# Designs tried in a protein design chat: VHH binders against CTO1 family protein C17G9.12c. Part 8

Target 1, 274 residues: CTO1 family protein C17G9.12c, of Schizosaccharomyces pombe (q9uue0)
Amino acid sequence: MLYIVDFDETITTYDTIHLLAEAVNKPEEWSVISDKYWQEYLAWREALPHSTTLTSYLPLLGGSRYLEEASIKRIEKSQYFSGLSEGALDNIVQLITLRAGFVEFINALVPDLRVSKTIFHVLSVNWSARVIEQTLLHHTDLTADLLCVHANDFDFDTSTNTTNGRILARNASSLLMNSTDKVREFRRIVQTDAVSSPLNVVYIGDSPTDFGCLQISPISILMRSNQKYYDILSRFEDVQLVDISEFPVQKAVPGKKIIYTCSDWCAIQKAFLA
Key: E = the ipSAE of ESMFold2; O = the ipSAE of OpenDDE; V2 = 0.75 times the mean of E and O plus 0.25 times the DockQ between their complexes.

## First folded at step 1 (VHH)

Design y10 (framework vhh_7yz9_2)
Fold by ESMFold2-Fast, scan of step 1:
Structure y10 (fold): chain B 274 residues (1-274), chain A 119 residues (1-119)
Amino acid sequence: as target 1 above (274 residues)
Amino acid sequence: QWQLVESGGGLVQAGGSLRLSCTASGRIFSSYTMGWYRQTAGNEREWVAFISRGGSTTYADSVKGRFTISRDNAKNTVYLQMNSLKPEDTAVYYCATSYHPWGLTKDYWGQGTPVTVSS
């Protein structure tokens, strides 16, 4: 089994990217940065045509790329994250809450990970691969040699243990910002890890940045972090949402992509490991 | 726990006013741009108004001049003052955090509060 899994609100109960901004403790400066992105995002979203299929919606999501790039460039130019220490990031790890059943699921997987019978990747648009890695190490039986995290990361000066404010790709071909970037890395991971024998591939995610991977993965699971994202997918004519308790579906509706849904990792463990 | 709880909906005559409230857990509220969406039967949720942590506001054209969004950071509460209500404003109103498809801040939704405007 090859698992490729989103981090924020899929593994965690809430978004952790905003905790990175809070670690800097300059909320007025962050408000200015966030407001600029919001004005641009709302204008872009208002201009989006309605889509009746996931297939037609995905290219429209890719159209936000210039907006995401502009936001990263503004953050770097502002030096907002410059001087942020590894210790400040470690403090964030203590604030992170994991979804029910995740620790049990991962710990049950570890023996199979050690013998490469199962492979587990995290694929995230988060800006701190370090926070992801430290979260997994501190809460689960995963050891450093079993970590496969694809995300962004801050550019650290190891002499000072502080960031220079730049955001770099980590274990990815370029910065991970949107659904299109995640699809690119998903395909790269599958190609790399399925070399000797194709594994059953499972993608697990919760939000629009995951929609491309949910469409192309052989097995797709939507973690129901937010009713809005469920509602968006439910309206697409080429999508069939099915509670994971019915996995595997015996007969799919022709022309529809099955995306299984769940609210926690206990349901995933029951479907795949029981 | 991270949650949003809406209140203040109800039945009102055209031309009347309502004030909706949304109380957030402290951790959601302190970092987030807060907003209101509405959904009419059979339609997708549409954005109504947003307010940043610092108080900057943005409104959909359909409500500009009639609705006012505000926040009280000490109470972890965001408000939507709705004046000059029209039958077309009839909807379930949802409080939400900033939507960021890139994950900077995510949407957290409340359960919704219904507003019915009679003619």
Scores: ipSAE 0.013, ipTM 0.452, lowest interface PAE 7.2, mean pLDDT 85

Design y11 (framework vhh_7yz9_2)
Fold by ESMFold2-Fast, scan of step 1:
Structure y11 (fold): chain B 274 residues (1-274), chain A 123 residues (1-123)
Amino acid sequence: as target 1 above (274 residues)
Amino acid sequence: QWQLVESGGGLVQAGGSLRLSCTASGFTFSSYYMGWYRQTAGNEREWVAFITSGGSTTYADSVKGRFTISRDNAKNTVYLQMNSLKPEDTAVYYCAAGSTEALRKYFGEYDYWGQGTPVTVSS
């Protein structure tokens, strides 16, 4: 089995990107940066046309990438994250809570990961691959040699172990900002791993940045972090949402992509490891 | 757990004013953006105004210059001050809350909605 999994609100109970901003402890500066992004993004979003299919919705989501780029450039120009230490980022790990059953699920996979019978990748638009890696290392039986994290990361000065404020891609061909970027990286991962072994591919995510991967993965699981994402997907004519307790569905309705749904990792473990 | 409760709707004559309030409970209000929408019978919900966590505001063209959205984070309340009301403003008004983190990750709808408060503007 090849697992490719979102981090924020899929593995974690809450989004962790805000913890990065809070670690800097300059809320007035962050408010200015955040508000400018919100004004630009909400204006763009309100202008979006109605979509009856996931297929037509995905290009619209990709259209926001220039806003994400502009926001990151403003963050870098302000030097908001400049001077943040590796230790400060590691302290964030203590504030992170994981979804029910995740630790048990991943610990049960470790023996198969060590012999490459199963492969587990994290694919995230988060700005700190370090926080993701440290979270996995501190909470689970995963060791550094088993970590496959594809995300963004801060540009660290190796002599001081502090960031210069730049955000760079890590284990990805370019910055991961939206659904289109995640699809690009998903395809790269599958091409690399599936060429060597015909493993079933499972994508697990919770939000619109995951929608492209949920559409193209052979097996797709929506972690129900927020009712609104379920509601958005349920309105699409080319999507069929099915509780994971019914996995595997023998036949899909023609023209519809089956996306399985669950609220925690206990349900995933029962479906795949029972 | 999380709730939005609207108040302040009612009957008013054309040219009059009305102030709507929406009080939030059970979440970190200051980190959420807030919006007002309205709906008339047989029509889809129409966006009216929104306000970000930092206080930046945006308005639909139909209400610019007449309506003002504001927030009081200490009271977990968002307001819609409606001036120079027209019969066309007659609708059920809904408040909505969305996570500020939603913009980077989520390209959709608000997380929470109120039950709505009716506003009738007589000619």
Scores: ipSAE 0.014, ipTM 0.381, lowest interface PAE 6.3, mean pLDDT 85

Design y12 (framework vhh_7yz9_2)
Fold by ESMFold2-Fast, scan of step 1:
Parts: sequence; C-alpha cells; structure tokens
Structure y12 (fold): chain B 274 residues (1-274), chain A 121 residues (1-121)
Amino acid sequence: as target 1 above (274 residues)
Amino acid sequence: QWQLVESGGGLVQAGGSLRLSCTASGFTFSGYAMGWYRQTAGNEREWVAFISSGGYTTYADSVKGRFTISRDNAKNTVYLQMNSLKPEDTAVYYCAKAQYRSGYWPTSDYWGQGTPVTVSS
C-alpha cells in the first residue's frame, strides 16, 4: 500500500503555519503580512465562478498560485524568517498536537515500512519540511531512514545553522503552493515508486489544496477538518462522499468519484488494518 | 491563559435581530483575524463570518446580506449583527481566533464557550 498524506489539519489537529511565524516573535510585522494575504485570498475566493463539478472547479483553484507566490515573495523580501535557527523550529514540535489515532496507525505500519511492503509519504504546502520531519520523529516510531516528506523548507545556511529567509522546495520538483502543484508531485511519487499500482494508492487530505489529489487517487479519504470543505465537495455532481465505515464500496455510481470521509485516524486504521 | 467570552444570544421571533459580542483577553487582539461559527445539535460547527486584522470581511452564503461582522480593537471585541433571522439560524454561536493558513478558509484553533440563539417560527 502507498499512502500519500497531507500534514496540516490531516495529521495535526490544527494548522501549524502560525507557529512558524510565532517562533520569529515579530507580531506587528506578521500582522501586516497575514492581513495582506487574507485581503487577497478572500477577494480571489469571492470572484470564483460557480462550478457544478470537481473537474471544472480544479482549474479555477489553480489561479490561487498567483496570490500564494506573491505572499511568499513578500515574506522573502521582508526577511521575516531570516536568522531563525533550526533549534527554534525544533521547539515548535512540542506545541503541535496530532489527530486521534495517528500515532497508533503509523506505529502499526512501521514493520511493513521497514521491509518496503508499505510506503508512507507526506505531501504538504507547509513552509517547513523540518518541522514535519521532527514532529513525526518525536511522536511516532518512525526513524529518519523511513521519512518521505515532500514540502517546502527554509533555505538553511549550514555555516550559521540559521535560515536566510528564503523558502525553497524540499523533495519536490517545485514549490508546493496549491492543488495543481500537489497533483504534479503526487504523480511523480506514484511514477517513481516501484511498489505502487493504481489499486494500491491512498491519498488523505482535508482542504482545497488536496482536492486534485483526492480526484485522481485510486483511494481517496477526506479528513473532515471543516464542514465547509465537505459541503463544497458534496455539491459537485461528479463526487460521492461516503463514510469510511462503508469502505470498500461494493457498487460504484457511474461517473462519480468516491471520496471516503472520516474525522480521525482510528476510523482509517479500522478500515485498512483491521 | 487566552480567553474568548461570547454574549448577546437569546430567544427572538423570525424576522427579528440580535447582536452578538465576543470579548478577547490574553493575546494582542488587533493582530489576529476573528470569526463566528455556529453549531446545531448533532452537526459539525460551520463557519458564518470572518474579519481580518485589517477589517476585510467575508460571509457564508446562507447569511450574506443579513449578517454583518465588525470589530472594535480598542475594546478587544468582535461583533455579529444578525438581521432578518430565520428558524434555521437557531444554533449555538461560537467566537474564534483565526490564524494564517495558505490555501484554507478561515478555521479556528481557539474557541469560546458559545452563546445560544433560538429563532421561533
């Protein structure tokens, strides 16, 4: 089985981007940056045309890359993260809480991961692959040799052990900013993994940045972090949402993509490892 | 340490109005986006309205044109003015502190205790 999994609000209880900003401890500067992002994001969201299918909606989501890129460029120009140490990023790990059942799920997979019978990848638009890696190492039985994290990361100066404030792709072909970028990396992971076949791939995510991967994955699971995202998907005529307790669905509805739903990892473990 | 205290809920007739207030303490209120959410028995919490630190607002389709979110940074308070109330607006309303999230709708990591609103037919 090949698992490709989102990090923020899928593995974690809460989004972790704010913890990166708080580690810098310049709240006045961060307020300006975050307010500008929200202004642009909300204006873009309000201007989105109506879509009746996930297939027609996904190209529209691609338009978010412009505003995500503009925000990252503003952050880099401001030097907001410049001088932040790897140790300061590691301290964030203690503030991160994980969804119920995740630790138990991963720990149950470790024997199969060690013999490559199962493979587990994290695919995230987060800005710190290091925080993701340290979170997994701190909370689970995963060891460094089993980590497969695809995300963005700060440009780390090895001589000073601090960031220069730039955000670069980490174990990905390009910066991960939206659904289109995640689909590109998902396809790359599937193509390079010798264990994967179309029937053995599971994507797990919670938000619009995951919608493209949820559409193309053979098995797709929506972690219900927010009712809004469930509602958006439920209105698409080419989507069928099914509680994970019904996995696997015996009769597929022609023309509809089945996306299984759950609120925690206990339900996933019961469906896949029971 | 941080705290959010909601008030202003109650019983109102269909077509009536209520103003909800949420007072924050324990953090620099002006630096954070704030939101209102609601929950009916047996259902998940749903987002209602959002206001950024700079005052930019957005609303759920079900309440757009009827509800107005605003803030007073001097009082550390966010408000929800609810007009033309309908029985389907009956819910417990929660104030929440929102955080920067690339590619996400505003969701909250920090919740108040809630204030109940009942709209009779």
Scores: ipSAE 0.164, ipTM 0.543, lowest interface PAE 4.4, mean pLDDT 86

Design z01 (framework vhh_7zox_3)
Fold by ESMFold2-Fast, scan of step 1:
Structure z01 (fold): chain B 274 residues (1-274), chain A 119 residues (1-119)
Amino acid sequence: as target 1 above (274 residues)
Amino acid sequence: DVQLVESGGGLVQPGGSLRLSCVASGFTFSSYAMGWVRQAPGKGLEWVSDISSGGSTGYADSVKGRFAISRDNAKNTLYLQMNRLKPEDTAVYYCARGRYSGSWYPDYAGQGTQVTVSS
């Protein structure tokens, strides 16, 4: 089995990007940056035309990339994340809470990961691959040699061991900002991994940045972090949402992509490891 | 119970030819897009070619002009004609059923057939 999994609100209970901003401890500067992004994003989203299928919705969703890129450029220009130490980022790990059942799920996989019988990747638009890695190392039986994290990361000056304010791709061909970027890396992971069959690929995510991967993965799981995202997918005539307790579905509706749904990792463990 | 059974692999010298076959059962073959993917030793899965239910074909740049995909709906059989084979074509070749969703993606694959190109 090949697992490719989103981080924020899929593995974690809450989004962790705000914790990165809090580590800098300049809330007034951050509010200016974040408010501008959210104003632009909400205006873009409200202007989106109605879509009856996930297939027609995905190209529209990809149109947000210029907003994400502009936001990252503003952050870099402001030097907001300049001067952070590894220790400051590691302190964030203490504030991160994980969804029920995740630790048990990963710990059960570790023996198979060590012999390459199962492969586990994290694919995230988060800005700190370090925080993702340290979270996994701190809370689970995963060791550094088993970590496969594809995300963005802060650029560190080797001489000072502090960030220079830049955000770079980490274990990805370019910055990971939206659904289209995640699909690109999903395809690369599937093509480069030593798997014997493509039908043993599982994608797990929770939000619109995951929708492209959820559409193309042989097995797709939506973590129900936000009712709004469930509602969006449920309206698409080419999508069938099925509670994971019914996995695997024996009779699919022709022309519809099955996306399994769950609220925690206990349900995933029961479906795949019980 | 979807089944895809590949055959036709083997050892061939550089410049040679092989024809792979895949017999499908357990679904309405003519209604699905079909394709071939391969995996070379120590490498990941690589898409090789696909063919729609209507007969439109696609090829990876590495095989374009040398390989030809075709289907016989009356026999539920998919073919891959491989010409001017190179050592880098050495791989296990998998027959796959798939669908289009922006790009072709497989939802079922066979057990594979070994192709070795060597002198």
Scores: ipSAE 0.000, ipTM 0.101, lowest interface PAE 20.3, mean pLDDT 84

Design z02 (framework vhh_7zox_3)
Fold by ESMFold2-Fast, scan of step 1:
Structure z02 (fold): chain B 274 residues (1-274), chain A 119 residues (1-119)
Amino acid sequence: as target 1 above (274 residues)
Amino acid sequence: DVQLVESGGGLVQPGGSLRLSCVASGFTFSRYAMGWVRQAPGKGLEWVSDITSGGSTGYADSVKGRFAISRDNAKNTLYLQMNRLKPEDTAVYYCAKAYLGRTSYFDYAGQGTQVTVSS
């Protein structure tokens, strides 16, 4: 099995990007940054045409990339994260809580990961690959040699052991900002890992940044972090949402993408490792 | 699942006041920035105000000095005190969970509460 998994609100119970901003401890400056992004996001959202299919919705989600880029550029220009240490980022790990069953699921996979019978990748729009890596290392039996994290990361100055405030792609062809970016990286991972082995591919995610990967993965699982995301997918004519307890569906409706749903990793473990 | 329930809207005369409330559940409220956005009839969405987990506030120029955002982390409740209301404040007001770096800011909004300012 090849698992490609979102981090925030899929592996974690809550989004961790806000913890990065809080680690800097400049809330007034952060408010200015977030206010500008919020204004731009709402204007973009209001302009979106109505979509009756996931297929027609996905190109529209890709259109948000320009405002994500503008936001990152403003953050870099302000030097908001400049001077943030590796130790400050590692302290964020103490504030992160994981979804029920995740640790047990990963620990059960480790023997097969060591012999490459199963492969596990994290694919995230998060700004700190370091926080993702440290979270996995501290909470699970994963060792550094088994980590496959594709995300963004801060650019660290090795002389000071602090970030220069720049945000760079980590183990990805470009910055990961939206659904289109995640699809591009998903295809790269699958081509690399599945070419010489007929591994089944499973994508697990929770939000619109995952929708493209959920559409194209052979097996797709929506972690139910937000009822609104379930509602959006349920309204698409080309999507069929099925509780993971029904996996695998014996008779799919032609023209509909099956996306399995669950609330925790206990359900995933039961479906795949029972 | 994230749930946001707004209340406190209604009909009010110009110059009047209203206090909106938003009760949050399904996430650790105290750790997230929260905000208010509104949509006036025939207009687009407009950001109104936000408040960080630490209590720092921001306001749209159109409401600065008239509106005050606050939060009660013990009650998982966000408030918007609206003073000296104008007809142009007429809108549906939405409570929103704020994220920077995610395209889902509005997707975390509640069902909204109607504010009508008229004679």
Scores: ipSAE 0.005, ipTM 0.363, lowest interface PAE 9.9, mean pLDDT 85

Design z03 (framework vhh_7zox_3)
Fold by ESMFold2-Fast, scan of step 1:
Structure z03 (fold): chain B 274 residues (1-274), chain A 120 residues (1-120)
Amino acid sequence: as target 1 above (274 residues)
Amino acid sequence: DVQLVESGGGLVQPGGSLRLSCVASGFTFSNYWMGWVRQAPGKGLEWVSDINTGGSTGYADSVKGRFAISRDNAKNTLYLQMNRLKPEDTAVYYCAKGHRYTPWSGSDLAGQGTQVTVSS
């Protein structure tokens, strides 16, 4: 089995990007940055045309990349994250809460990961691959040699061992900002690992940045973090949402992509490991 | 599976009071920071207040000393007690799951909001 999994609100109970901002402890500067992003995002969202299929909706989601790029450029220009040490980033790991059943699921996979019977990748638009890696190392039986994290990361100055405030791609072809970027990396991972090992591929995610991967993965699981995202998918004519307790569905309806749904990792473990 | 339903807004005179409520469902309310965000006519979003899982609170300078955020975990409900209201407080008030920095994640504000109008 090849697992490719979103981090924020799929593995974690809560988005962790805010913890990165809080580690800097300049809330007035952050509110200016976040408010500007939110105004741009809301205007973009309100202008979105109605889509009857996931296939037609996915190109529209790519339009958000300009907003994400502008926001990252503002952050870099402001030097907001400049001066953070590796230790400061590692300290926020203790503030991260994981979704029910995740630790048990990963710990059960570790023996198969060690012999390459199963492969586990994290694919995230988060800005700190380091925080993702340290979270996995701290909370699970995963060791550094088993970590496969694809995300963004801060640019560290080797002489000072602190960030210079820039955000760079980590184990990815370019910055990961939206659904289109995640599809690009998903395809790269599958091509590499599917050639080496003919494994079934499972994508697990919770939000619109995951929708492209959910559409193209052989097995797709929506973690129900937000009813709004479930509702969006349920309206698409080319999508069929099925509770994971019914896995595997024996016969798909022609023209419809089956996306399994669950609320925690215990349900995933029952479907795939029991 | 997040649902947030705001209520308690309305028309009030300057110096008056309103109590906003937000009923949450679809998640373990007690495990999350909760907050209030507002949008005045023709203005951007402004963070108003937040409360963490332990009950510690934060407030924007514009409302400090006048507003009080609280939570009732048994009822999955977030409150904002608004005192000594000013015309400048006129806005749509939204309940938010998360911290003052949470909007940065790109998550939509939940619910339709509740309109607060402060005028004579």
Scores: ipSAE 0.000, ipTM 0.300, lowest interface PAE 11.7, mean pLDDT 85

Design z04 (framework vhh_7zox_3; at its last look DockQ between E and O 0.02; V2 from the best seeds 0.00; counts 0 for: pae O 15.2 > 2, placed apart)
Fold by ESMFold2-Fast, scan of step 1:
Structure z04 (fold): chain B 274 residues (1-274), chain A 119 residues (1-119)
Amino acid sequence: as target 1 above (274 residues)
Amino acid sequence: DVQLVESGGGLVQPGGSLRLSCVASGFTFSDYAMGWVRQAPGKGLEWVSDIYSGGSTGYADSVKGRFAISRDNAKNTLYLQMNRLKPEDTAVYYCATRKYGYSLTEDYAGQGTQVTVSS
């Protein structure tokens, strides 16, 4: 089995971007930066044409890249994350709460990961691959040699172990900002691992940045972090949402992409590790 | 299912005070940064104040020194104490979970509470 999994609100209970900002401890500056992005996001969202299928919706979501890029450029120009130490980022790991059953699920996979019978990748638009890695190392039996994290990361000065405030792609061909970027990276991961080991592919995510991967993965799981995202998918004519307790569905409706749904990792473990 | 329920708005004269409350359910409230956003008649949404999970706070320049945000994690409740109110503070006030941006427009919770400041 090849697992490719979103991080924020899929593995974690809360979006951790705000926790990255808390590590800097300048709440008034962060609120201004975050509000500027939010205003731009709202304007973009309101201008989106209505779509009746996931297939037609995905190209429209690609249009968000200019908003994400503009926001990252403002953050870099402000030097908000400049001078932030690796230790300061590591401190926020203690504040991160994981979804029920995730630790048990990963720990059960570790023996198969060590012999490459199963492969586990994290694919995230998050800005700190380090925080993702430290979270996995702190909470689970994963060791550094088993970590496969594809995300963005801060540009660390190797001599001081502090950031220069820039955000760079890590273990990815370019910055990961939206659904289109995640699909590109998903295809690269699958191509690499499918050549080396023919495994069934499972994508797990929770939000619109995951929708492209949910559409193309052989097996797709929506973590129900937000009722709004479930409702968006449920309205698409080419999507069928099915509780993961019914996996695998033998009587799929022709022309519809099955996306399994769950609220925690206990349900995933029952479906896949029974 | 995430639910945010605002209350405490009303009609008040300039210079008066109001205390807004927001009761949260369906998530671990203490883990979330929370904020207040307002929308004045005929205008867009404007950030008012944030409080982080650790208790640190931020305020928009227009409300600094007049408003105080606080939280009670045991009661899953967010507060906004509004003092020395001005006609310009007239708006519908919304409670929102704070992330990179706000979840306000993507939540089905939070109907807002109307604050009207007039003579």
Scores: ipSAE 0.489, ipTM 0.743, lowest interface PAE 2.5, mean pLDDT 87
Fold by ESMFold2, look of step 2:
Structure z04 (fold): chain B 274 residues (1-274), chain A 119 residues (1-119)
Amino acid sequence: as target 1 above (274 residues)
Amino acid sequence: DVQLVESGGGLVQPGGSLRLSCVASGFTFSDYAMGWVRQAPGKGLEWVSDIYSGGSTGYADSVKGRFAISRDNAKNTLYLQMNRLKPEDTAVYYCATRKYGYSLTEDYAGQGTQVTVSS
């Protein structure tokens, strides 16, 4: 089985972006930058037209590109992330809590990963692929050869071994900023890891950046990190939300995409690895 | 359960002072950045100040030099000393923790405390 999994609030209990800001330790500058982004995002979100289907909603989510690009440009222009050591990034890992059942699930999966019976990818809009990797390597039985992380990452000056203030894509065609970007990379991952059947692909995510991948993956799981995201999906006429305990659904509703839901990784392990 | 309980608001004349407190529970307070946001009548949330787990502080331009944020990790308490208050400081003030998100203006969890600066 090919697992493609979001990181923040899917593998982790909470969003981890603020920990990157803590490592930089410039709270005034970070608050100005992050509040500017949030105000732009809120204005954009409030201007969105009403959608009754996920299919019509997804192109609207792609319209966020300009504000996502503006945020990254502000960060790069200010050099906010410049001068950050690898050690400073690694220290964040100890502050990250993983969602219940993830460590058990992934450790149970490792034997199949070693013999290529299954494949595990992380697909994230996070800004530090390094933090994602170190979190997984530190807290689980995964080794680097069993894990592939597709995310953004800090660019490093190799002469000083510190960040140079730029954000670049890692294991991705271009920066990962929104749902459309995740779909692009999801398709690339599936094409590269040519498995015997498309039905062997599972996507697991929690938020609107995952909605595109949830629509197109053969098996789709929404991690219920926030009730508002469940509520958004539940209103769409072309979506059927089903508790993962009912996997696999035996009665399909024509014209609707089945998205399974769960609150932790224990439920996923019970459904897939029982 | 994360709880953030604000107190210390009230009515004060221009030029006066108030000290806000926020008692936190349900998480390891010392590990996380904390801050204050406010909402003036008819307006959106505005970041006021934050303090990182290591003690570094930041202030909005509108309050810099007049407000001082501090924390007492032993008491799980965040403070905001507000001096030289102006009528434009009138707002509901909320305690927030950065553990939940990208922006403090999304991360408030308490009921808030009303500050009114009026003649």
Scores: ipSAE 0.041, ipTM 0.550, lowest interface PAE 7.0, mean pLDDT 87
Fold by OpenDDE, look of step 2:
Structure z04 (fold): chain B 274 residues (1-274), chain A 119 residues (1-119)
Amino acid sequence: as target 1 above (274 residues)
Amino acid sequence: DVQLVESGGGLVQPGGSLRLSCVASGFTFSDYAMGWVRQAPGKGLEWVSDIYSGGSTGYADSVKGRFAISRDNAKNTLYLQMNRLKPEDTAVYYCATRKYGYSLTEDYAGQGTQVTVSS
């Protein structure tokens, strides 16, 4: 199996972006940046037309790209993260919480990864890729040769070990900002790593940024981090939500994409590694 | 609401031992990873050890081989056995849950217990 997995609220229990902000410790400045983003995001979401299918919904989700890009540009222009050290970034790893069963799942999977020489992929629209990587390497039996994190990160000067505040793509063709970007990178990963077994690809995510990948992945799992996202998917005519305990479904309903749902990684381990 | 209450801290000589306890309430203890963090005077928060829901453990390099973390799910209690204590282990030790993270500003951390290692 090839695993491509979202990070925040899929592997973690919460969105970790605030930990990055706290590392800089300029709450007033961050509030200005974050408030602007949320104002724009909420306005965009409110104006979003209703969809009856996931297929029709995904292009609409893609419309948020300009908001994400604008936010990144504001962050860079403000130089909010300028001067942040790699050490400070690494220090926040210990503050990140992981969902129940994740470490056990990974540790159980690692021997198989080593034998098959398959890489575990994390795909995230958030930064820092470094934080994601260090989190997994710190808490699991994964080693750098078995892990690839596709996410944005800060541009660090190796001589000073500090960042100029700019945000770059790491292990991605371009910045990862929304669902369409994830789909782009998902396809790239599959093309490279799943050539011999294209049907044994598993995508695990939890939010609308993952909906595109959930639609196209042979095996799709929704982590039930938020009932709202579950409800959205449940209303689509071309989606069939199934509890992971029923994996694998023997007969699919024509015209519907099966998306398995779970609440923890123990269930995933039972489904794939038992 | 999540509540964590630490105990077992105190004054000990270098080379001595202490055993910390943390009683948890307000959540399903057995479903979450638990851990210890510490803060020495004038220093930031430092991760010490974790124990996951499945029983796997992790340790900071600075305490590896000297500290042992364990849990009793029936008692909703987390433990930290600290052996061969050093002056640099002097800190306030906090119990934390992986439900929300490790932060002294959040409700998922306890009040802490003082550990002082001095001759």
Scores: ipSAE 0.000, ipTM 0.203, lowest interface PAE 15.2, mean pLDDT 90
ESMFold2 (binder alone), look of step 2: mean pLDDT 82; pTM 0.837

